# VH-VL binders against Putative multicopper oxidase GMC1 (GMC1): the designs that were tried, part 11

Target 1, 132 residues: Putative multicopper oxidase GMC1 (GMC1), of Saccharomyces cerevisiae (q04399r243to374)
Amino acid sequence: LINGKSSDGETIKIGFNTEYLLLRIVNSGMSGTQVFHLDGFQLIVLEADGIMIKPFIVQTINLAVGQRYTILVKLKSDTSFIRMINGCNKMMGYITKQWWFYKEGAHLDLPKNPNDVSIEHLPGFTKAELYR

## First folded at step 5 (VH-VL; framework fv_diridavumab)

Design s31 (from b0 with heavy chain A58T)
Fold by ESMFold2-Fast, scan of step 5:
Structure s31 (fold): chain C 132 residues (1-132), chain A 121 residues (1-121), chain B 111 residues (1-111)
Amino acid sequence: as target 1 above (132 residues)
Amino acid sequence: EVQLVESGAEVKKPGSSVKVSCKASGGTFSDYAISWVRQAPGQGPEWMGGIIPIFDTTNYAQKFQGRVTITADDFAGTVYMELSSLRSEDTAMYYCARGDEYIWGSYFDYWGKGTTVTVSS
Amino acid sequence: QSVLTQPPSVSAAPGQKVTISCSGSSSNIGNNYVSWYQQLPGTAPKLLIYDNNKRPSGIPDRFSGSKSGTSATLGITGLQTGDEANYYCGTWDSSLSAYVVFGGGTKLTVL
């Protein structure tokens, strides 16, 4: 569930003058670590498991089963779209799923294959979390 | 006009600590990341760590973890860097540098003039 | 050893063009924005280029930047004697959790 979304959608529209995104991210799965990343952006973590924390900044979030975070993202003035990458550990490796945030009126040129990005190569990915 | 003004030169003995200051003026202080970057004679710049005062959050390079402490005094508009257990290899020019607002960013737009720290017996 | 690789030196005559390369990996240049700094002897580094190819106010357009894959390039046209300096590339390195990592530097000599 990202920003109130529970369904599997490919795009999320944001307002033309949006300066910040507030995202609520949860690993509601029954198995495996989830990985969350916004391509080219830093994530300001404000809450962990429903509790406000001293903010910290990362490029990638590794979520164990049941973990949740509230994240603030600062947008750039020339941003038309943001690629969100979600990785999940499965029996034969990792499955990557992509979402797009886009400003009103933006032209999107979405990648055809979500496997273009390997989660093992995402900034801040930690493999140790997957074997706990 | 943003200015970063650093404290004066220091000469220290091995094993001691040094604390240098950086006073910011001309812009918003607490919202911006302020980093410390050192440069040994004849070497390139090396990022040591930084602070975003409004979040009271710090980030330190692995190499300096445990030896460096960065703090901020919001009302004085000043950031401090304390480096302990000094060695001759710590002889360098120490710069404070401004990053982005609310995040670390990928560059530094304003730099102090640098403070020399010499570690000698 | 520096994290980002630059040629140690480059030389050209006044009025010529030079290109300075900066090579990294997916954990730094490949996934992050690149900046470039000029350091004149005895001075602090000065920002020349940020976000791969943007110039701060006051930097002339004869300085340019580009990025492709895990490499970045600084271009300088119309070389002047005042351009003699060390040039450094910089970027975030996610594997080191470093805010900014720098290249080893390139010494530009105007002959």
Scores: ipSAE 0.270, ipTM 0.718, lowest interface PAE 3.0, mean pLDDT 81

Design s56 (from b0 with heavy chain W104Y)
Fold by ESMFold2-Fast, scan of step 5:
Structure s56 (fold): chain C 132 residues (1-132), chain A 121 residues (1-121), chain B 111 residues (1-111)
Amino acid sequence: as target 1 above (132 residues)
Amino acid sequence: EVQLVESGAEVKKPGSSVKVSCKASGGTFSDYAISWVRQAPGQGPEWMGGIIPIFDTANYAQKFQGRVTITADDFAGTVYMELSSLRSEDTAMYYCARGDEYIYGSYFDYWGKGTTVTVSS
Amino acid sequence: QSVLTQPPSVSAAPGQKVTISCSGSSSNIGNNYVSWYQQLPGTAPKLLIYDNNKRPSGIPDRFSGSKSGTSATLGITGLQTGDEANYYCGTWDSSLSAYVVFGGGTKLTVL
């Protein structure tokens, strides 16, 4: 997509009638904690490390090396774009990346002045763990 | 028509605990988040926490963590809020309010009439 | 203290228009939907506006909402004496481990 790709990442298309977004996230890195967050959305955690769990709600997911979660996200009827923030601990701090989900048929006009988000200030942020 | 019916007024001593109930009628109960919101005299509303009965999962505002417990009885269609270690500052009107399905949401469409809790010696 | 800032009071005459502001930050209003509530003396709050600018059934179109950046506004046109009440804004706050936060309230006096 010509004008949908950001310098921090890529756009991800979702279906026109999507009411729920099902995401499987994994920290497949060799070291360091990852942080996952969707601006304006609550995350319903359905599985942890491949096991179905009693669902719970969080705003941010912290993933240690090798951890994985299945997350359900409820979309609003007028949702056109969703900003996904992913942070990776790369020794001297977090490298943050932005990704955008957009509904099929929406105009690919990404927000021109998105708010900056510090990974360290996200709700539920956990300091990087050095040992596993 | 959805209605949330709260239990009666309480007068408590400092250091005690209080348990307020909210019974849902007329609509869907289990799938919706039910929150507890208090309002001290002359102040704005303050969210304490909530529960999504179908998940049996509760979340609490940081200010109340460790003192508040929210539970649901699906059979009775009732949500409870218990606040412990009561202080005079806990004197307030306590409301239950219905949020969104499966998430807490950003608004409340139905409110209970409120339960007065007075903490005094 | 309230997380969202509202003017403590506002007043106008019957038939006039009034606006009530609600100011927050990127962690609340900036990234989330805003709701508005009317509270008449001795009653529970009543939902007036949800999702920034939508009205529940039964709320007249004299009430409107809008959001720009980290601020939201409630507009009331054709003021009636029955509109005299406290008005509160509300939203979700991602930074405080609080799923819902409210403004401190604005008392509307119809002169």
Scores: ipSAE 0.444, ipTM 0.769, lowest interface PAE 2.1, mean pLDDT 81

Design s60 (from b0 with heavy chain S106D)
Fold by ESMFold2-Fast, scan of step 5:
Structure s60 (fold): chain C 132 residues (1-132), chain A 121 residues (1-121), chain B 111 residues (1-111)
Amino acid sequence: as target 1 above (132 residues)
Amino acid sequence: EVQLVESGAEVKKPGSSVKVSCKASGGTFSDYAISWVRQAPGQGPEWMGGIIPIFDTANYAQKFQGRVTITADDFAGTVYMELSSLRSEDTAMYYCARGDEYIWGDYFDYWGKGTTVTVSS
Amino acid sequence: QSVLTQPPSVSAAPGQKVTISCSGSSSNIGNNYVSWYQQLPGTAPKLLIYDNNKRPSGIPDRFSGSKSGTSATLGITGLQTGDEANYYCGTWDSSLSAYVVFGGGTKLTVL
């Protein structure tokens, strides 16, 4: 359910046979940009602001206030964990949150290195967002 | 079954451009990423870029961005790679290779036989 | 230069076992799956191993792969003269926005 996306270290279970993950993301904040990234995965963008678009692939999505995207993610046959990184630029810098998707039956020995999640160094991060 | 058929050898002058084609057989063409990988004599493979025809989306290695263009003709089942501003160090074997379905995969399951491009004056 | 480091050559006698190493970093091998390719003289590379340790249909089980930390290994048992070739490792490098980077290659000679 939509409400805990900003909780650092949360886990989300997905079915054992999940081959594709369909995500709807939205920047519902009143100010500041948001950044969305799935570590090790490509994001196939299918919709922008409720409108179907010609699909394109990115590693990271930058969301201005009110923007929303529908994203398709292809999982590998041995995917056990997916680290989701959500960053928010709120004038005074970045607030970075981690989430973990895991397949049912996966061993839950999750990495805990906080330095891996520097939002500024994510592939595809837009430099212009740093100054808003 | 799955075949990637590349165009013939090319000899080009420095400063010109070359366009190599890769014709894919069958129903997996549009849904799979098709990449271009080159190999200079005595060196390892180097990924240049790829395209996923169904999305009409191309991506390029930073080293080649601005000089390489990859396009697809889905009706003809053909992917093209055009490299401009040729230099002698662009002399290499150029391969097309099939990646993953709907994404740029991390391995290539089928390769073309390669096209030799020689840049000489 | 190659992003992934392999020994330039390795040699062994027919029937013996050989291992070929591939070393990278956290942005490539450390966080991604590894593939291996065989290239016979005058031919295109051929996929031997994908997803660290899986074989495509038609690849004999004497070829195996493994990964530990930021390094990977290709193992070949029961060496045959037909195994003389260059071997390349490959993986995705998340820091380069390129989906595959390759090793410099290892030339295997069977005596």
Scores: ipSAE 0.301, ipTM 0.736, lowest interface PAE 2.9, mean pLDDT 81

Design s66 (from b0 with heavy chain Y107F)
Fold by ESMFold2-Fast, scan of step 5:
Structure s66 (fold): chain C 132 residues (1-132), chain A 121 residues (1-121), chain B 111 residues (1-111)
Amino acid sequence: as target 1 above (132 residues)
Amino acid sequence: EVQLVESGAEVKKPGSSVKVSCKASGGTFSDYAISWVRQAPGQGPEWMGGIIPIFDTANYAQKFQGRVTITADDFAGTVYMELSSLRSEDTAMYYCARGDEYIWGSFFDYWGKGTTVTVSS
Amino acid sequence: QSVLTQPPSVSAAPGQKVTISCSGSSSNIGNNYVSWYQQLPGTAPKLLIYDNNKRPSGIPDRFSGSKSGTSATLGITGLQTGDEANYYCGTWDSSLSAYVVFGGGTKLTVL
């Protein structure tokens, strides 16, 4: 299996010449805050809760239950892998999951993660979202 | 082809305000982040803030928060920086500089020649 | 004080190699791309390196960049007298909402 025991992430293939990713994210859970982050990338927010908004740029998105965003991500030409981090608040705190985007034709030789990811240390994380 | 041209030198009294302009030519003006970076005599560059005109989004360094305002006039292809409550330590070269397209970049590829602002009584 | 630390000066002879360091923390260099700028006397800064190790068109391959952990280095080989200038590193700092921070600068003298 891809991502063996050393990675919790699944892999998501993107086109060879992809320059921009358009992502729709939603917190469809019953309760609890979600946190969304792409390691090393800025997120251009185009829509919030189904309506177009004046765009703004963040590094991390905090989603309350039922919130949704449409995000544009600018990729670099030498990008082969992108680490996607999702944190989900559950009774005992945040549970972190990781996924990898990779470009068509790239060798599936995922980078080694030297440290566990702490959701609380992501750029732009908002602790106030824990208080509902 | 891409060129940034700042307004002329200014001499101001303490407590006054100064507004400098940066006219961009060549390329798509509104798609790029345009920042203001100052450099006091003998010092390194200091980022003051910037704007991405197409998103109508500006950000400012904490040191200048409340004193600096950066605006864009898409029709004129010009970015403005207004600094209020001037002090003698605001005496510096003020540069406009172009960053990345659609995002805040960690680099600036084109710089204006700079304009001198002198604050003296 | 500058957020990023550079040595105030370095010197070397023509034809030699010099390395200029730039030290930061996890909130800036550790998590973000580094750029380098050359500033000749009386001129605006000029981009030498972006995204840690990439050169803009027109910049000779004598200039190179690298990043390891919370530090970055600018390398210049085959030094020429025309390389005498101030050199500044720059990066993003996510901790203080400071979108760009610069080093204090290094004056290169070609002796």
Scores: ipSAE 0.295, ipTM 0.730, lowest interface PAE 3.0, mean pLDDT 81

Design s68 (from b0 with heavy chain F108M)
Fold by ESMFold2-Fast, scan of step 5:
Structure s68 (fold): chain C 132 residues (1-132), chain A 121 residues (1-121), chain B 111 residues (1-111)
Amino acid sequence: as target 1 above (132 residues)
Amino acid sequence: EVQLVESGAEVKKPGSSVKVSCKASGGTFSDYAISWVRQAPGQGPEWMGGIIPIFDTANYAQKFQGRVTITADDFAGTVYMELSSLRSEDTAMYYCARGDEYIWGSYMDYWGKGTTVTVSS
Amino acid sequence: QSVLTQPPSVSAAPGQKVTISCSGSSSNIGNNYVSWYQQLPGTAPKLLIYDNNKRPSGIPDRFSGSKSGTSATLGITGLQTGDEANYYCGTWDSSLSAYVVFGGGTKLTVL
């Protein structure tokens, strides 16, 4: 995924200043499924494993080991914060991390301790994907 | 500039199915989400589902899952909604409405005039 | 039936100001944009406000919207007899995977 620190309630400054955000996400781990979600946004999937595909829209992406997607995100007017939820499968279960990204020039009083959310409650999440 | 023209009123018997059409004109049809929203007499609007024709992707409200099918004919500029296993509770005005471009809309800017569907014995 | 809560009715005189509230939760209004619709008797709903506070072309500036936390408000100033209608709020509910949910509606009567 993108370089930076991730933790429950932490904020990360990632500059974006565009109507659309193009993201390339990858599960580069050697084992375990990853889950990717941007709260309040829809993900338009344009490429899978480096190949252009018929586009489709999802709210949550499940990434098996080695899978990668190119996604397009349509930003809304007044978007100042983007909440990213990233789930990772670990040996004894799964770990959920939460990231806050903010627009360049956004307010300095960002939420510091957002509510924790289970990846099992994300729209479009499939629990079976964490164990395959 | 954009217009949505719905098919005519229908009277159906319980257990039958109904297929309503919505023809779009003006602008680029296939790039926008088209939703179906119904409104029973004296009630508020209820979202049934929608389709984004260019992606050939449809999504449905859980209440209607398994009974509703939404399809698009991009060349004809027409979206269809078929509701099966009709009940008296399905008596309502059925609207098609256009949402946002390339994504499911949080709002709908252009609405058809509505198609009345009456289910009675 | 509604996911979003609105007062069932509101009334005011011509020229007055009125506000209509719409209450939800973090999974809908709290995390998503709100739209508002006007429905005159016998007509389809008409978009009045989108993205919390924006007006489509052709909508008078007497109509305004705002959002705070898990609630949204539609404001109408300079009330006219022609404003008598049902008003509905709408948004997206991420917890239900529903792309559109509507309020139960508010009937505005201009006295």
Scores: ipSAE 0.280, ipTM 0.706, lowest interface PAE 2.9, mean pLDDT 79

Design s69
Fold by ESMFold2-Fast, scan of step 5:
Structure s69 (fold): chain C 132 residues (1-132), chain A 122 residues (1-122), chain B 111 residues (1-111)
Amino acid sequence: as target 1 above (132 residues)
Amino acid sequence: EVQLVESGAEVKKPGSSVKVSCKASGGTFSDYAISWVRQAPGQGPEWMGGIIPIFDTANYAQKFQGRVTITADDFAGTVYMELSSLRSEDTAMYYCARGDEYIWGSYYFDYWGKGTTVTVSS
Amino acid sequence: QSVLTQPPSVSAAPGQKVTISCSGSSSNIGNNYVSWYQQLPGTAPKLLIYDNNKRPSGIPDRFSGSKSGTSATLGITGLQTGDEANYYCGTWDSSLSAYVVFGGGTKLTVL
């Protein structure tokens, strides 16, 4: 679960001066790895399995069972649309969940459900490169 | 310091294709998106598309979809932009530019090539 | 036609201040960060402002940016003859027809 939420298309209000979101992600499943990607964002990794590390930037994260990461995501503007792509593995397919994060006073006239895109067309994500 | 080095000027006939290259420094090539932006004489910049080289993922502005192909050659450290079915309106300066983040999340270009002039004339 | 609207020209004397506006919609400026570029004659555009109001290293504090609603503004104080250039705003557009859009440009003349 990302930020304690599991529903699609949720709208989340954030503080006026928020520049970064701190997200904790975990693979709480009993078997299989999970692939995590936020469409259009770089993931700045701060902690791995509860231990602070030298920050580094990645495009995707593969989470083995029980692994967890704390990441920072830099907000794009007053209203940030975040689309998460999460799946067990290449063979099982992927799920997409979405959130709108908006600052106090932001104008929320962006579509709640953006056009569907194939996972193969997302930046940093091609089926051929899931093994890299 | 980051440098983007573009290929030389081109003079083409209507209906032909042109392929422009952009050689990026090693660090820029692997960590950033590279975009192509053109500017016709007396006009503002126009984004054509971009690529994240390490993932071979390219995206294009709708106006150029079907006419533009952007590719990366990791061996040569070079990004290419090929524009087909050339018309006189394609006469412009063509720039490659580095995006600070993913193509989808890139909002600005922090380094630009010096530009390649493409002239389409009969 | 450009997606973002800028005045075609502005003029001011050396030492004065000038502002350049950039107007868009909710799908671009309204919900995304704005950047500004300076283009001197015969050169490539140079990044001047990013993330609405931040300056890259090497850019003087005479240059500033701001954003309100669906509009952004570039401010230049203490004008110098070397500031004479075309200025372009840029942002991300959430529409499917383009991901990066630029303004039509503003020619600044220092009289």
Scores: ipSAE 0.000, ipTM 0.520, lowest interface PAE 15.1, mean pLDDT 73

Design s70
Fold by ESMFold2-Fast, scan of step 5:
Structure s70 (fold): chain C 132 residues (1-132), chain A 122 residues (1-122), chain B 111 residues (1-111)
Amino acid sequence: as target 1 above (132 residues)
Amino acid sequence: EVQLVESGAEVKKPGSSVKVSCKASGGTFSDYAISWVRQAPGQGPEWMGGIIPIFDTANYAQKFQGRVTITADDFAGTVYMELSSLRSEDTAMYYCAREGDEYIWGSYFDYWGKGTTVTVSS
Amino acid sequence: QSVLTQPPSVSAAPGQKVTISCSGSSSNIGNNYVSWYQQLPGTAPKLLIYDNNKRPSGIPDRFSGSKSGTSATLGITGLQTGDEANYYCGTWDSSLSAYVVFGGGTKLTVL
């Protein structure tokens, strides 16, 4: 497993046996709910606020102030493009960050324009689940 | 050995609904997604949606959203697919198929049912 | 139309080699593993290849898969009459949902 750290447009080499990413996400803001989504990936939730829970799958997580989750993400290929969509509301906009994960020895084939995201395709407040 | 056993053929009128079942045996029922894939005569497969029983979470293809409902009965080891507002274009073979990777959709289908023929005629 | 493009038909004689292509885009084949399925007349599809190039138990090494960029290829060597079937590629579309897509299929005729 690899714990993720983000930067806009970063390329990350991973071991050839890596099948999953373990991500810890937190809303460390002082106010406002944050929306977290990995475009095209399923989020397998393992922990909520530091407590192991019955695993469940969502596509989008709403994080209230101070909430945190540990999630597992299954990689789909030897070169995986992950685009994170994060935001607090439509008026302030959504932030996208992208990572290219590639397994050692794989051909690195980056998408044409990873930052070209239509607002019509962004997950808004219409596609969110809280803890079950 | 994993086996998927589908219910029998159906003949339906336009505007009605159909509910097809898929009984899974062998392996762990709850941990793997079971999807419904249809195939019209002479056409390629078309994914309709699937469910991961342990999460009681279903996911649907946009084309079928609002017309299809997929449910699971863990006790019976059975997944159901109900398609409403039937039209002649829904005439197809309907397969249930199990995903190969635990807890996710979209991996690959390692086991398939034999298919259920649904015919919609006036 | 299918999201993934396959040639509608291919043909060859017994003992020969064929390749079947499957073309997509960055959101599907470019970012995801590809699987291949064989469908004999009157039967359900059967998994031939998963994770681009892996064979499940019971599939002979005459069947192989590969992926480059936004395209995938199924190779069949030493063709046998029993290989006459429809072949489909499949993958995940890396959009806002767990959307599964298949190719339109390729009819393999063994002459």
Scores: ipSAE 0.019, ipTM 0.631, lowest interface PAE 6.6, mean pLDDT 77

Design s71
Fold by ESMFold2-Fast, scan of step 5:
Structure s71 (fold): chain C 132 residues (1-132), chain A 122 residues (1-122), chain B 111 residues (1-111)
Amino acid sequence: as target 1 above (132 residues)
Amino acid sequence: EVQLVESGAEVKKPGSSVKVSCKASGGTFSDYAISWVRQAPGQGPEWMGGIIPIFDTANYAQKFQGRVTITADDFAGTVYMELSSLRSEDTAMYYCARGDEFYIWGSYFDYWGKGTTVTVSS
Amino acid sequence: QSVLTQPPSVSAAPGQKVTISCSGSSSNIGNNYVSWYQQLPGTAPKLLIYDNNKRPSGIPDRFSGSKSGTSATLGITGLQTGDEANYYCGTWDSSLSAYVVFGGGTKLTVL
């Protein structure tokens, strides 16, 4: 059960032998819905707003202002990198940011020109109005 | 070695229900997603749904929503699939398959049972 | 109808190379990993390729996979009579009500 990450902007290194990725996701913004997704991975929700819940699985986390979730991701034995997609709602639509988790020791060869994924087309996406 | 062992062939009348079982042998049953995939004669595989036994969480393809129920019995080490309101179109080979770890809708299935034939005819 | 499109059949002689295509959309192949399965007559499907291009233990290197855009390809070199089978691609598609989708299959005939 190791988060084991370090941040360097667009890339986040995780331990070589990390088997589970435990992420705490929070929307600390003031006015917009956030969306969290890991390409090719299911998200097992363990906590919602600080309360342990019966686990359930989603493909995408939709976070209203102030919401938080603890999620568990089982890494595949041969995983070298994972693409994380984070979107936030703005007046003119969603702004999408991409990050990569990679195992330490892996040859870092991030995909060139990856297909852009519209936040609105992610599985489990919920369209919501800006919270003012 | 991991084996998925399904229950025996079934012959059913339209309108009845069928419950088939899948037991993991020699493997780590509870740590993986178990899916049910059917294949009608001459057709490709069709995913029906799956369960992650450790979380007792099941999910279903919309086409089968309301007719299919997938459950796990930890004491028996068995996953069940029950399909109700059977039609002749439900005649198929039914497979249980292990998804990649902890994912009901994993990116691949690494072990498959040998399949259970379900025949629905009047 | 299958969500992923494969040619219904392909054929080649022993020792030759064959490729089998699998076409989808952005919501499935374009954004997700692709797997391939071999199904011999009368048997269950067997995992041949996972995560676009990786082989499980025991699968020879003459089998390969690739993905470009919304399409994936299975390559078989050094074709053998024992390769005669149906081949299916599979992936995840959450834009549909089903999360796992398969291709309609390609029958490989070894002449």
Scores: ipSAE 0.008, ipTM 0.544, lowest interface PAE 10.1, mean pLDDT 76

Design s72
Fold by ESMFold2-Fast, scan of step 5:
Structure s72 (fold): chain C 132 residues (1-132), chain A 122 residues (1-122), chain B 111 residues (1-111)
Amino acid sequence: as target 1 above (132 residues)
Amino acid sequence: EVQLVESGAEVKKPGSSVKVSCKASGGTFSDYAISWVRQAPGQGPEWMGGIIPIFDTANYAQKFQGRVTITADDFAGTVYMELSSLRSEDTAMYYCARGDEGYIWGSYFDYWGKGTTVTVSS
Amino acid sequence: QSVLTQPPSVSAAPGQKVTISCSGSSSNIGNNYVSWYQQLPGTAPKLLIYDNNKRPSGIPDRFSGSKSGTSATLGITGLQTGDEANYYCGTWDSSLSAYVVFGGGTKLTVL
């Protein structure tokens, strides 16, 4: 299990035998939406705005200001690295940030082109204006 | 590649029940919701229900509540759909489909099985 | 009979453009994402569009989607004979315990 922290910058270590990630995410910004995605994984939503809900699955979470979710991710048996993509609305577009989860014992041979992903092309991405 | 394989065609009498299976290969079915969608000859698709295997949680369309049961065998990588009290109107192609199941963002099905035919006749 | 309303048929010549509409209500299209499926005779439905306007890998950009209010539209440009099929829209319905609903379908004939 992992709380959604970035304690060492671009990488977050998870235990060797981790089968599930439990992440708590929140848009604590003052304006604009945020986007959360784990490359290659479905996100199972367990809790919305502090309330347990009937579980549902989504590929990308779009968070309006103040929204929060608790999500569960089931790891595949051969998973050693998971790319986490977070985007936030800022001025003339979205600022995209990337982090990596990695299992204890894996080699840290991460890809060196982290900026080539556009959040506008992620499954389930929506712009704030679509809810206007 | 992801492949969903349904069990073979069935011919049933009115009033009986049918149980069809869907085996997921080329990926893990427990990462996704698996739904059952039927299509009567000449008609559009009709969602019957789905299951999130990791939570053993099934949802059913209101029309089918009480007649449909969807279960998962995680060890076998197989999802089952049992439909009881069969009527001639239940004659259709039955598909299993992989997709998300959303209450906020909606849902869609990205992979479909080839379908299995269930014929209800006397 | 279906919750979402589509025209039963549309037709056009090769190279032309067609649009297929899908009309619903606030409890379905109005508050949820729309998907579109292509079904060739004798085959399972194939996902063309998800999340209103996104294409899965392998779907050409001739296919596009849009949503406005309680209606959605599938656009097909550069029409080809191989596009002749039934097309269905789909979405969640937030009423009646939240379930997936589909349109009645539109048969596209390429003449």
Scores: ipSAE 0.006, ipTM 0.511, lowest interface PAE 9.5, mean pLDDT 76

